# VHH binders against q96p44r230to412, part 29

Target 1, 183 residues: q96p44r230to412
Amino acid sequence: GFDILLGLDVNKKVKKRIQLSPKKIKGYEVTSKVDLSELTSNVFPEGLPPSYVFVSTQRFKVKKIWDLWRILTIDGRPQIAVTLNGVDKILLFTTTSVINGSQVVTFANPQVKTLFDEGWHQIRLLVTEQDVTLYIDDQQIENKPLHPVLGILINGQTQIGKYSGKEETVQFDVQKLRIYCDP
Below, E stands for the ipSAE of ESMFold2; O stands for the ipSAE of OpenDDE; V2 stands for 0.75 times the mean of E and O plus 0.25 times the DockQ between their complexes.

## First folded at step 20 (VHH; framework vhh_lunsekimig_d3)

Design k5 (at its last look DockQ between E and O 0.89; V2 from the best seeds 0.00; counts 0 for: grease 26.5 > 24.2, SAP .672 > .668)
Fold by OpenDDE, look of step 20:
Structure k5 (fold): chain B 183 residues (1-183), chain A 123 residues (1-123)
Amino acid sequence: as target 1 above (183 residues)
Amino acid sequence: EVQLVESGGGVVQPGGSLRLSCAASGFTFSSYSLYWYRQAAGIERELIAAIYSSGYTYYVDSVKGRFTISRDNSENTMYLQMNSLRAEDTGLYYCARKEYKYVPGTYETYDVWGQGTLVTVSS
């Protein structure tokens, strides 16, 4: 798999640490002063497989719409994104589509709102060629169908913690951001 | 209000140089990736260079080695140094900031453009 935090050099870019104990680092406190961006080719040199699992552990207080993780085209358009909508308390998954280039799946299950309680939660998205399944804290929330996807272009940017449609960094805490290639 | 203003265009002979500027206002300049586009007469606007907030740069093949994109965050200004200019570089040059918004099932784009600055390369 891919450690996205490692790929984006979060350990070098983020100064504030979250500690479990005086000697154990638990995660990163990301502030608006940090830019967590990297060339996609440096993070995913072979792109992404058709099937993968996205896993994140984060907490946040933001009540706006922001992309926890996104892969952009060279001209700044989303190819893949995990979006947290703090306004409606829903989660969006964006990926490519052979039909019209992009597709956005909305997870509006009432259980999704738990992500916005400002506590630590794990998001897991099981992505296959046919569908995407959302898990929150190891509980299956909902399964949604996907249109056939295209391979991503890796000549753009990969970013985490950005306001949707913008490039200001969101303040949030993160322990894990990973892609597993074998669901 | 987000605003971009290009300048520095003009008439130059083949092999000459120009330096374009893009003055930005109304947003946190240093946070954003910025782009240079150009549009020749009768041709669709094309991306020619990008500079990301992280400092990474991109160039279309036709300008690689000749054009250099840069930025001065303290001045909220992006630049395009154009050397070894060719007739085919003639066009209206735009700087852009990209933006999008999620809507049900997809997203819509809301890019910000300047008015452009004209570059004419001719003998």
Scores: ipSAE 0.912, ipTM 0.951, lowest interface PAE 0.5, mean pLDDT 96
Fold by ESMFold2, look of step 20:
Structure k5 (fold): chain B 183 residues (1-183), chain A 123 residues (1-123)
Amino acid sequence: as target 1 above (183 residues)
Amino acid sequence: EVQLVESGGGVVQPGGSLRLSCAASGFTFSSYSLYWYRQAAGIERELIAAIYSSGYTYYVDSVKGRFTISRDNSENTMYLQMNSLRAEDTGLYYCARKEYKYVPGTYETYDVWGQGTLVTVSS
C-alpha cells in the first residue's frame, strides 16, 4: 500500500503526536496551522487506477463539512474526495465521471453517524470500476454504483484535512491514511 | 468580506513588460492557492498560472517562460510578472480564489474573482 500521510510529509509538518498504545500505534494531531498539501505528481506519479482501497483512521470534533482527503485539478476542483459532512452526519465520496466530469456519492445510512461521535473510527472505501463500498470499523455499511470514471489529472494538489471547498485546515487527529491499489 | 483587487494593467508595446498585483483580504491568505486568469474579447476566461498553497507553481504552455507568478504572504499579495508580451496577451486579467460546495450528486463552484485589470499590447 501507499501511505498518503508520509507522501504529504506529515512527520516534518506535524509536531504533536498522540500515544495510543504502549509499543506501536502513534497518531498525529493536525492543527489548523498545518498545511498537508503536495503536488499530486509527487504523491501519485502514475495516478490512481479505477479500482483501489482507501483506508483512514481518525477522530475529530469538527461539525462542519470537510474533506479528509482530496485530489484537485490544476484549477482547484475535486477529482477525488472523501468528505465528512458534520451538518448532516453523512459521508460523501467524489470521483471522476464521463457524464459530467465528476460524481458525488452519498452514504447516509444511519450507521454512518457513528463517525461523528468524537471517537476513533476506521473508514474503508473499496472502489471498483462499477461501485464503491463503505466500511466503518470493519463493518460493511453501504454499496453504491458508480458511473464510468476517467483517469485523474496529476498536475494539481493532493490535500488532507481541509474544509470542503476551502483551504483552511481542519483540526483533527489521524493514525492511518493509505491507498491500496492491488486489493 | 473576501476581496481580491487587481492592479498594474496598462498599455504596452509588443516585447514589453508589466507587473500585475492582486491584493487580498478577508481570508487566511497563506492557506490558499491563487490563480491568474485572462479573458480576451469573445473568449471565456482561461487559466494562465497558479501558485498553490504548498508554494508550487503551474503555468499554461502559452505563457511558460514569459510569465512568473509569485506571492508575498506578509503583504497578502500575489503577483504576475509578464515579460515578452505579445498581442495575443491582450485582455482582462483576473485573480481568483477557488471555492466549491457539494450539492446532491455533484459540486457547484463559488469562486471569488477580482474585477480585473486591463492589459493592452499594441503597436
Scores: ipSAE 0.798, ipTM 0.902, lowest interface PAE 0.9, mean pLDDT 91
ESMFold2 (binder alone), look of step 20: mean pLDDT 79; pTM 0.770

## First folded at step 21 (VHH; framework vhh_lunsekimig_d3)

Design l1 (at its last look DockQ between E and O 0.92; V2 from the best seeds 0.88)
Fold by ESMFold2, look of step 21:
Structure l1 (fold): chain B 183 residues (1-183), chain A 123 residues (1-123)
Amino acid sequence: as target 1 above (183 residues)
Amino acid sequence: EVQLVESGGGVVQPGGSLRLSCAASGFKFSSYSLYWYRQAAGIERELIAAIYSSGHTYYVDSVKGRFTISRDNSENTMYLQMNSLRAEDTGLYYCARKEYKYVPGTYETYDIWGQGTLVTVSS
């Protein structure tokens, strides 16, 4: 698969490392001083396919609304985003739409609240041309339909760990953030 | 409160130069991407250049090679150096900070704009 953290040069930008277990699993402590941003053309030069799998493993204490991962247009609008809403304890998925340019899918199943317990959790989103399915810690939570998507524009930025709609960096810990195009 | 204040507009002849400034306050300037837009009479504001938080820049084709966007994080100021000005560059120039919020099914924009500074390119 493709490692988004490496694509945003995490090893150079994030100085603090976390030993997660006796097995020496590597993690990164992302602080408010870090800017994990890069031109999308440098990270995804051929864009994203209409079907893919997003996988992340993170923990956070943030109670606000923030984008774990987002791909912006040239003028700063989300085309794709995975959003953690700490106010309502829900997950949002944003992608493109032929109808209105974008669409935002809400995952509000009570099991989603587990993400907000300050522990490590894996998020997996299986995106197809027809729907998106959320898994948390290997358990299927909810499947939601999608309107047909467009390819992304690659002339803007890809970012990790930003308050939604803003550009201050969220303090959180991450060990995995990857895309699989052929799972 | 968040504020953006443009300055440096004026009247110049074709082929002339101007340097626009956008002074920012009320937010963590170095964290934000910033944008220059222009608005000619009778049309919508149009993006012309961006300087991203990462340091990368973007220009629309009509200004590339003639305009240079830059920033000074110690002075909380963004600049637009405008060279080889043409009559079509006439308009109000705005700096912007982009903002959005999620609402059911989509997002809404809440961009922050300066007051604009007028650039007139005329013989």
Scores: ipSAE 0.812, ipTM 0.910, lowest interface PAE 0.8, mean pLDDT 91
Fold by OpenDDE, look of step 21:
Structure l1 (fold): chain B 183 residues (1-183), chain A 123 residues (1-123)
Amino acid sequence: as target 1 above (183 residues)
Amino acid sequence: EVQLVESGGGVVQPGGSLRLSCAASGFKFSSYSLYWYRQAAGIERELIAAIYSSGHTYYVDSVKGRFTISRDNSENTMYLQMNSLRAEDTGLYYCARKEYKYVPGTYETYDIWGQGTLVTVSS
């Protein structure tokens, strides 16, 4: 698996810490003043497998559309993204597609709104060659089919906490951001 | 309003050097990755260099070792130092910032471009 927070050196870049105790860090308070970006080749040197699990634990007050996690092409286009739409209170999953180059899956289940209550929640996306399943706080929300995917190009950037389509950093809190292989 | 303005182009002999500038305004310059493109006559515009928000850079193979992309965040300006120029480097050079927007089922792309600056390498 891949610890994305570690791969992006969040512990070095983020000054504000969320602590359980004076000696134990629980998470990071990400502000608009920090840039959480890294070359994808430094985070995922071999790219991503066809099947994986994305896991995040975060809280936020953002009422706009932002990418919690995204992998961009060399020229700044999304290949993979987990997007939180604070306007409609839905979640988008973007990945590659052999048909059109890209595909965006929309999770608009009423339960998705829970993510936007400003509390801590866990997002889990089980991605396979055939489908993607959204879990929130260990509860299965919805399963959506996927078109066959292409391998990602690793010569661009991986970013977290960015406004969609832009590169300004959003303010949010994060405890965990990880990819698990072999779900 | 987001704006990019290129300058520094001109006529130079093979083996010469030029330094291009891209002055940016209307957005938080330091947060963004920026790109240099060029377009030769009759050829599609091509990406030649990028400087990412993380500080990493990219170069197309044909310019590696000769071109250097850099930025001054205090001046909201990106640069392209071009050394050992060749005839095939002739073209319009553009500064660019990228953008996209999600729409149902997909996303739409947007590019912000300057007016370009002409680089002519000839003996």
Scores: ipSAE 0.922, ipTM 0.957, lowest interface PAE 0.5, mean pLDDT 96
ESMFold2 (binder alone), look of step 21: mean pLDDT 81; pTM 0.787

Design l2 (at its last look DockQ between E and O 0.89; V2 from the best seeds 0.88)
Fold by OpenDDE, look of step 21:
Structure l2 (fold): chain B 183 residues (1-183), chain A 123 residues (1-123)
Amino acid sequence: as target 1 above (183 residues)
Amino acid sequence: EVQLVESGGGVVQPGGSLRLSCAASGFTFSSYSLYWYRQAAGIERELIAAIYSSGHTYYVDSVKGRFTISRDNSENTMYLQMNSLRAEDTGLYYCARKEYKYLPGTYETYDIWGQGTLVTVSS
């Protein structure tokens, strides 16, 4: 698997820590003054497999649309993204598509609203060649079909905590951001 | 309002050098990746260099070793130092910032461009 926070050197870039104890860091308080970006090749040198699990633990107060995690092309277009829409209180999953290059899956289940209560929650996306399943706090929310995907190009950037379509960083807290292979 | 303004173009002999500038305004300059494009006559606009927010850079093969992209965040300005210029480098050079917007089932892309600056390499 891949620790995205580690890959982006969040421990070095983020000054504000959420501590479990004086000696143990529980998470990071990300501010708008931090840029959490890295070349994708440095984070995912072999790209991503067709099947994987995305896991994040975060809390936020953002009322706009923002990408918790995204992989961009060399010219700044999203290939893969986990998007939180604070306006409609829904979650979007973007990935590649053999049909037209990209596909966006919308999770608008009423239970998704839980993510926006400003508390700590775990997001888990089980991605396979056929579908994507959203879990929130270990509860299955919804399963959506996927068109066949393309491999990602790794010559662009990987970013976390960005306003969608922009590169300003949102304020949010994060404990975990990880990709697991072979779900 | 987001604005990009290129300057520094001109006429130069083969082997010469030019330094292009892109003055930016209307957004948090230091947060953004920026791009240089060029468009030769009768050819589509092509990406030639990028400087990402992470500080990493990209160059198309044809300009590697000759062109250097850089930025001064205090001045909200991006630069392109062009050395060892060739005839095939002739064209209109643009700086760009990218943007996109999610729509139901898809996303729409946007490019923000300057007016361009003309570079002519001729003997």
Scores: ipSAE 0.920, ipTM 0.955, lowest interface PAE 0.5, mean pLDDT 96
Fold by ESMFold2, look of step 21:
Structure l2 (fold): chain B 183 residues (1-183), chain A 123 residues (1-123)
Amino acid sequence: as target 1 above (183 residues)
Amino acid sequence: EVQLVESGGGVVQPGGSLRLSCAASGFTFSSYSLYWYRQAAGIERELIAAIYSSGHTYYVDSVKGRFTISRDNSENTMYLQMNSLRAEDTGLYYCARKEYKYLPGTYETYDIWGQGTLVTVSS
């Protein structure tokens, strides 16, 4: 798999750490002053497989709409994004589509609102060629169909922790951001 | 409040050089990736170069090796150094900041553009 925190050099760019247990310090406090961006080809040199699992563990107080993770085209458009909508307390998943170039899937089950309680939560997205399934804290929440996807282009940027559609960094805490290729 | 203003265009002989500037205001300049586009008469705007917030750059093949994009974050200004200019480089040159918003099922663009600066390559 791919460790997105490692791929974006979060350990070098983020100075503040969070102790997660008596014996482990594995969290990062991301401030609005850092830029967590890297060329996609440096993080995902072979792109993404057609099926994968995205896993993140984070907490945040942000009430606005922000991208926890996104892969942009060369000209700054989302190809893949995991978006936390703090206004409506929902989760959006963006991926490519043969129909309109992109598709945006909405997860609005009431249990999704738990993500916005300012506590630590794990998000898991199981992406297949046919659908995407959202899990929160090991509980399956929703499954949604996908239109056929296109492969991603890797010549733009991969970013974490940005306001949606913008490039200012949101303030949030993160323990884990990974892609697993063997779902 | 967000503004981009291009300057430095003009008339130049083939093989000549120009340096374009894009002065930015109303946003945190250093946080943003910025882009140069050009538009020839009767053709849609085309991306020619990008400078990302990370410092990485991108060029389309037709300008690679001839054009250099750069930025000065202390002056909130992006530049395009254009060397070895050719007749096909003639057009309006725009700088851009990308922006989008999510809608049900899709996203919609709200990019910020300058007014453009004209480059004419003519003998």
Scores: ipSAE 0.819, ipTM 0.914, lowest interface PAE 0.7, mean pLDDT 92
ESMFold2 (binder alone), look of step 21: mean pLDDT 80; pTM 0.781

Design l3 (at its last fold request DockQ between E and O 0.89; V2 from the best seeds 0.89)
Fold by ESMFold2, fold request of step 22:
Structure l3 (fold): chain B 183 residues (1-183), chain A 123 residues (1-123)
Amino acid sequence: as target 1 above (183 residues)
Amino acid sequence: EVQLVESGGGVVQPGGSLRLSCAASGFTFSSYSLYWYRQAAGIERELIAAIYSSGHTYYVDSVKGRFTISRDNSENTMYLQMNSLRAEDTGLYYCARKEYKFVPGTYETYDIWGQGTLVTVSS
């Protein structure tokens, strides 16, 4: 697996920690003054395969729409994004597509609303060539089909914790944010 | 109101230099990646350089080594230093801030553009 937080140099950029028992610092408080951005070529120099698993553990109070994780083109367009929509309390997944360049799938099952209760939750997205499956706290929630994907371009930025379509940083807490390429 | 205002364009001889400025207002400048585009007569705007929120830069091959993008977050201003100018660099230069919103199935763009500043490279 690959730790995206370490890839974006979280230990130097985020100084505020969330103390957990036992006596290890296990979480990061990301404030609006932090910029978790890095060239995708420095984080994913070989890109991403069409099949992978995204895992994150976070809590947040944000009621607006924000991208927990995104990979942008050179000119700032989403190629991959995991989006938390606090207005409708749903989750969006964006990836590339041979049809029109991109595709956005919506996870609107009522169980998705639990992500917005201000508690810690694990999101897991199992991405295959044919579909994407959302798990919340180890419970399978929904499966959605995907059109065939294109390889990502690595010449833009990878970012964590940004208001959707914008570049201001969302205030939230995160413990884990990882990619596994051998599901 | 979000605004971008370009300045510094003009007429120069081949081999000359110009420094373009993009003054920004109405948003948190230091949070944003910013872009220079140019538009020559008869073609669409083309990206020529970017300076990302992280500080990393990007240049297209035709300007690499000749143009330098930079920013001063304390002055809310992005710059483009243009050296060794060629006739092919003639055009209207725009700065841009990128924005998108998700809609069902896709996203739509809501980019912010300046009015442009004209660069003419002519004997």
Scores: ipSAE 0.838, ipTM 0.923, lowest interface PAE 0.6, mean pLDDT 92
Fold by OpenDDE, fold request of step 22:
Structure l3 (fold): chain B 183 residues (1-183), chain A 123 residues (1-123)
Amino acid sequence: as target 1 above (183 residues)
Amino acid sequence: EVQLVESGGGVVQPGGSLRLSCAASGFTFSSYSLYWYRQAAGIERELIAAIYSSGHTYYVDSVKGRFTISRDNSENTMYLQMNSLRAEDTGLYYCARKEYKFVPGTYETYDIWGQGTLVTVSS
């Protein structure tokens, strides 16, 4: 698997810590003044497998649309993204598509609203070649089919905590951001 | 309003040098990745260089070792130093910032462009 926070050097870039104890860090308080970006090749040197699990633990007060995690093309277009829509309180999953280059899956189940209550929540996305399943706090929310996907290119950037379509950083708290390659 | 304005183009002999500038306004310049494109006559616009928010850079193979992309965040300006210019480098050069927004089932892309600056390499 891949620790995305580690890959993006969040511990070095983010100064504000959420302390569990004097010597243990629970998480990071990301401010708008920090840029959490890195070349994808430095984070995912072998790219991503066709099937994987995205896991995040975060809390936020954002009322706009923002990408918790995204992998961009060399020219700045999303290949993969986990997007939180604070306006409609839904979750979007972007991935590649052989049909038209990109596909966006919308998770608008009423249970998704829980992510926006400003508390700590775990997001899990089980991605396979056929579908994507959203879990919130260990509860299965919804399964959506996927069009066949293309492999991602790793010559662009990986970013976390960005407003969608922009590159300003969102203020949010994060404990965990990880990819597991053996779902 | 987001705006990009290119300058520095001109006529130069093969082997010569030019420095292009892209003056940006209307957004938090230091937060953004920026791109240089060029378009030769009869050819589609191509990405030639990028400077990412992470500080990393990209160059298309044909300009590697000759072109250098840089930025001055205090001046909200991106640059393209072009050395050892060749006839095939002739074209209209654009700086760009990228955007996208979600629509049902996918996303739409938006490119923010300047007016371009003309580079002519000719003996």
Scores: ipSAE 0.929, ipTM 0.959, lowest interface PAE 0.4, mean pLDDT 96
ESMFold2, look of step 21: ipSAE 0.833; ipTM 0.921
ESMFold2 (binder alone), look of step 21: mean pLDDT 80; pTM 0.777
OpenDDE, look of step 21: ipSAE 0.916; ipTM 0.953
ESMFold2, fold request of step 22: ipSAE 0.821, 0.830; ipTM 0.913, 0.919
ESMFold2 (binder alone), fold request of step 22: mean pLDDT 80, 80, 80; pTM 0.780, 0.781, 0.776
OpenDDE, fold request of step 22: ipSAE 0.928, 0.929; ipTM 0.959, 0.959

Design l4 (at its last read DockQ between E and O 0.92; V2 from the best seeds 0.89)
Fold by OpenDDE, last read:
Structure l4 (fold): chain B 183 residues (1-183), chain A 123 residues (1-123)
Amino acid sequence: as target 1 above (183 residues)
Amino acid sequence: EVQLVESGGGVVQPGGSLRLSCAASGFTFSSYSLYWYRQAAGIERELIAAIYSSGHTWYVDSVKGRFTISRDNSENTMYLQMNSLRAEDTGLYYCARKEYKYVPGTYETYDIWGQGTLVTVSS
């Protein structure tokens, strides 16, 4: 698996930490003044497998559309993204597609609204070659089919906490951001 | 309003050098990755260099070792130093910033361009 926070050197870049105790860090308070970007090849040197699990633990007060995590092409186009739409209180998953280059899956189940209550929540996306399943706080929310996908290119950037379509950083808190790969 | 303005183009002999500038306004310059494109006559516009917000850079193979992309965040300006210029480098050079918006099922892309600056390499 991959620790995305580690790969992006969040510990070094983010000055504000959420502490459980003077010696224990619970998470990071990301501000708009921080840029959490890195070359994808430095974070995912072998790329991503066709099947994987994305796991994040975060809280936020953002009322706009923002990408919690995204992998971009060399010219700044999304290949993979987990997007939180604070306007409609839905979650979007972007991945590649052999049909049109990209596909966006919308999770608009009413239960998705819980992510936007400003509390800590865990997002888990089980991605396979056939479908993507959204879990929130260990509860299965919805399963959506995927068109056949292409492999991602790793010569662009990986970013977290960015407004969608822009590169300004949103303010949010994060404890965990990981990719788990099946053998 | 987001705006990009290129300058520094001109006529040079093969082996010569030019430095292009891209003056940016209307957005938080330091937060963004920026790109240089060029378009030769009758050919589609091609990406030739990128400077990312992380500080990393990228170059197309044909310009590696000859071109250097850089930025001055205090001046909101991106540069392209072009050395050892060749005839095939002739074209209109553009700086660009990218943008996109999600729509049902996909996303729409938006490219922000300047007017371009002409580079002519001729003996």
Scores: ipSAE 0.929, ipTM 0.959, lowest interface PAE 0.5, mean pLDDT 96
Fold by ESMFold2, last read:
Structure l4 (fold): chain B 183 residues (1-183), chain A 123 residues (1-123)
Amino acid sequence: as target 1 above (183 residues)
Amino acid sequence: EVQLVESGGGVVQPGGSLRLSCAASGFTFSSYSLYWYRQAAGIERELIAAIYSSGHTWYVDSVKGRFTISRDNSENTMYLQMNSLRAEDTGLYYCARKEYKYVPGTYETYDIWGQGTLVTVSS
């Protein structure tokens, strides 16, 4: 797969590291002073296929609404986003849509609230042309249908760790943030 | 209160230059991407330039090579240098900070705009 953190130059931008185990697994402490943003054409020069897998391992104390990962249009609108809503303790997935340009899928199963316990959790989103499936810590939680998608525009920014709809950086810890594309 | 204030508009002959300023307050300026739009009479606002938080820029084709967007984070000010002005550049120029909120099924926009500054390119 593709490491989105490396695509956004995490090693240059984030100086604080976290020792996670005796096996020397490392994490990154993203502070509010860090800007993990990059032109999407530098990160995904060929865009994204309609099917892919997103995987992230993070912990956070933030109780507001924020995007783990987002791809914006030239004028700052979400095309793709994985959003943690700390107010309602739900997860949102945003992607493109032939209907009105975008669609926002809500994962509100009570098991989603586990993400908000301040511990490390893995999120996996399996995105297909017809649906999206949420896994938390390797357990399948929910499957939701998708309307047909449009290809993404690559002339805006890809960002990690931003308050939703805003551009201040969320303070959080991350081990892994990757995308896997299938033919 | 988040505020954007444009200045620098005026009347100029074709081929002339103007420099627009957008003074910002009430938010962490350096964290945000900022945008210039223009609006001719009776027409929808058009995005013409962006300067992203990463420092990268974007321009609509009709202004590439003639307009330059820039920012001074120490002065909380964004600029638009407009050279080789044409009659079709006449209009109100707005700076913007983008904002949106998720609602069920979609998102809604809550963009912040300045009041606009008028640029008139007189033949």
Scores: ipSAE 0.846, ipTM 0.921, lowest interface PAE 0.6, mean pLDDT 92
ESMFold2, look of step 21: ipSAE 0.823; ipTM 0.918
ESMFold2 (binder alone), look of step 21: mean pLDDT 80; pTM 0.779
OpenDDE, look of step 21: ipSAE 0.919; ipTM 0.955
ESMFold2, fold request of step 22: ipSAE 0.829, 0.834, 0.845; ipTM 0.915, 0.917, 0.925
ESMFold2 (binder alone), fold request of step 22: mean pLDDT 80, 80, 80; pTM 0.776, 0.776, 0.775
OpenDDE, fold request of step 22: ipSAE 0.928, 0.927, 0.927; ipTM 0.959, 0.959, 0.958
ESMFold2, last read: ipSAE 0.837, 0.835; ipTM 0.922, 0.920
ESMFold2 (binder alone), last read: mean pLDDT 80, 79, 80; pTM 0.774, 0.769, 0.774
OpenDDE, last read: ipSAE 0.928, 0.927; ipTM 0.959, 0.959

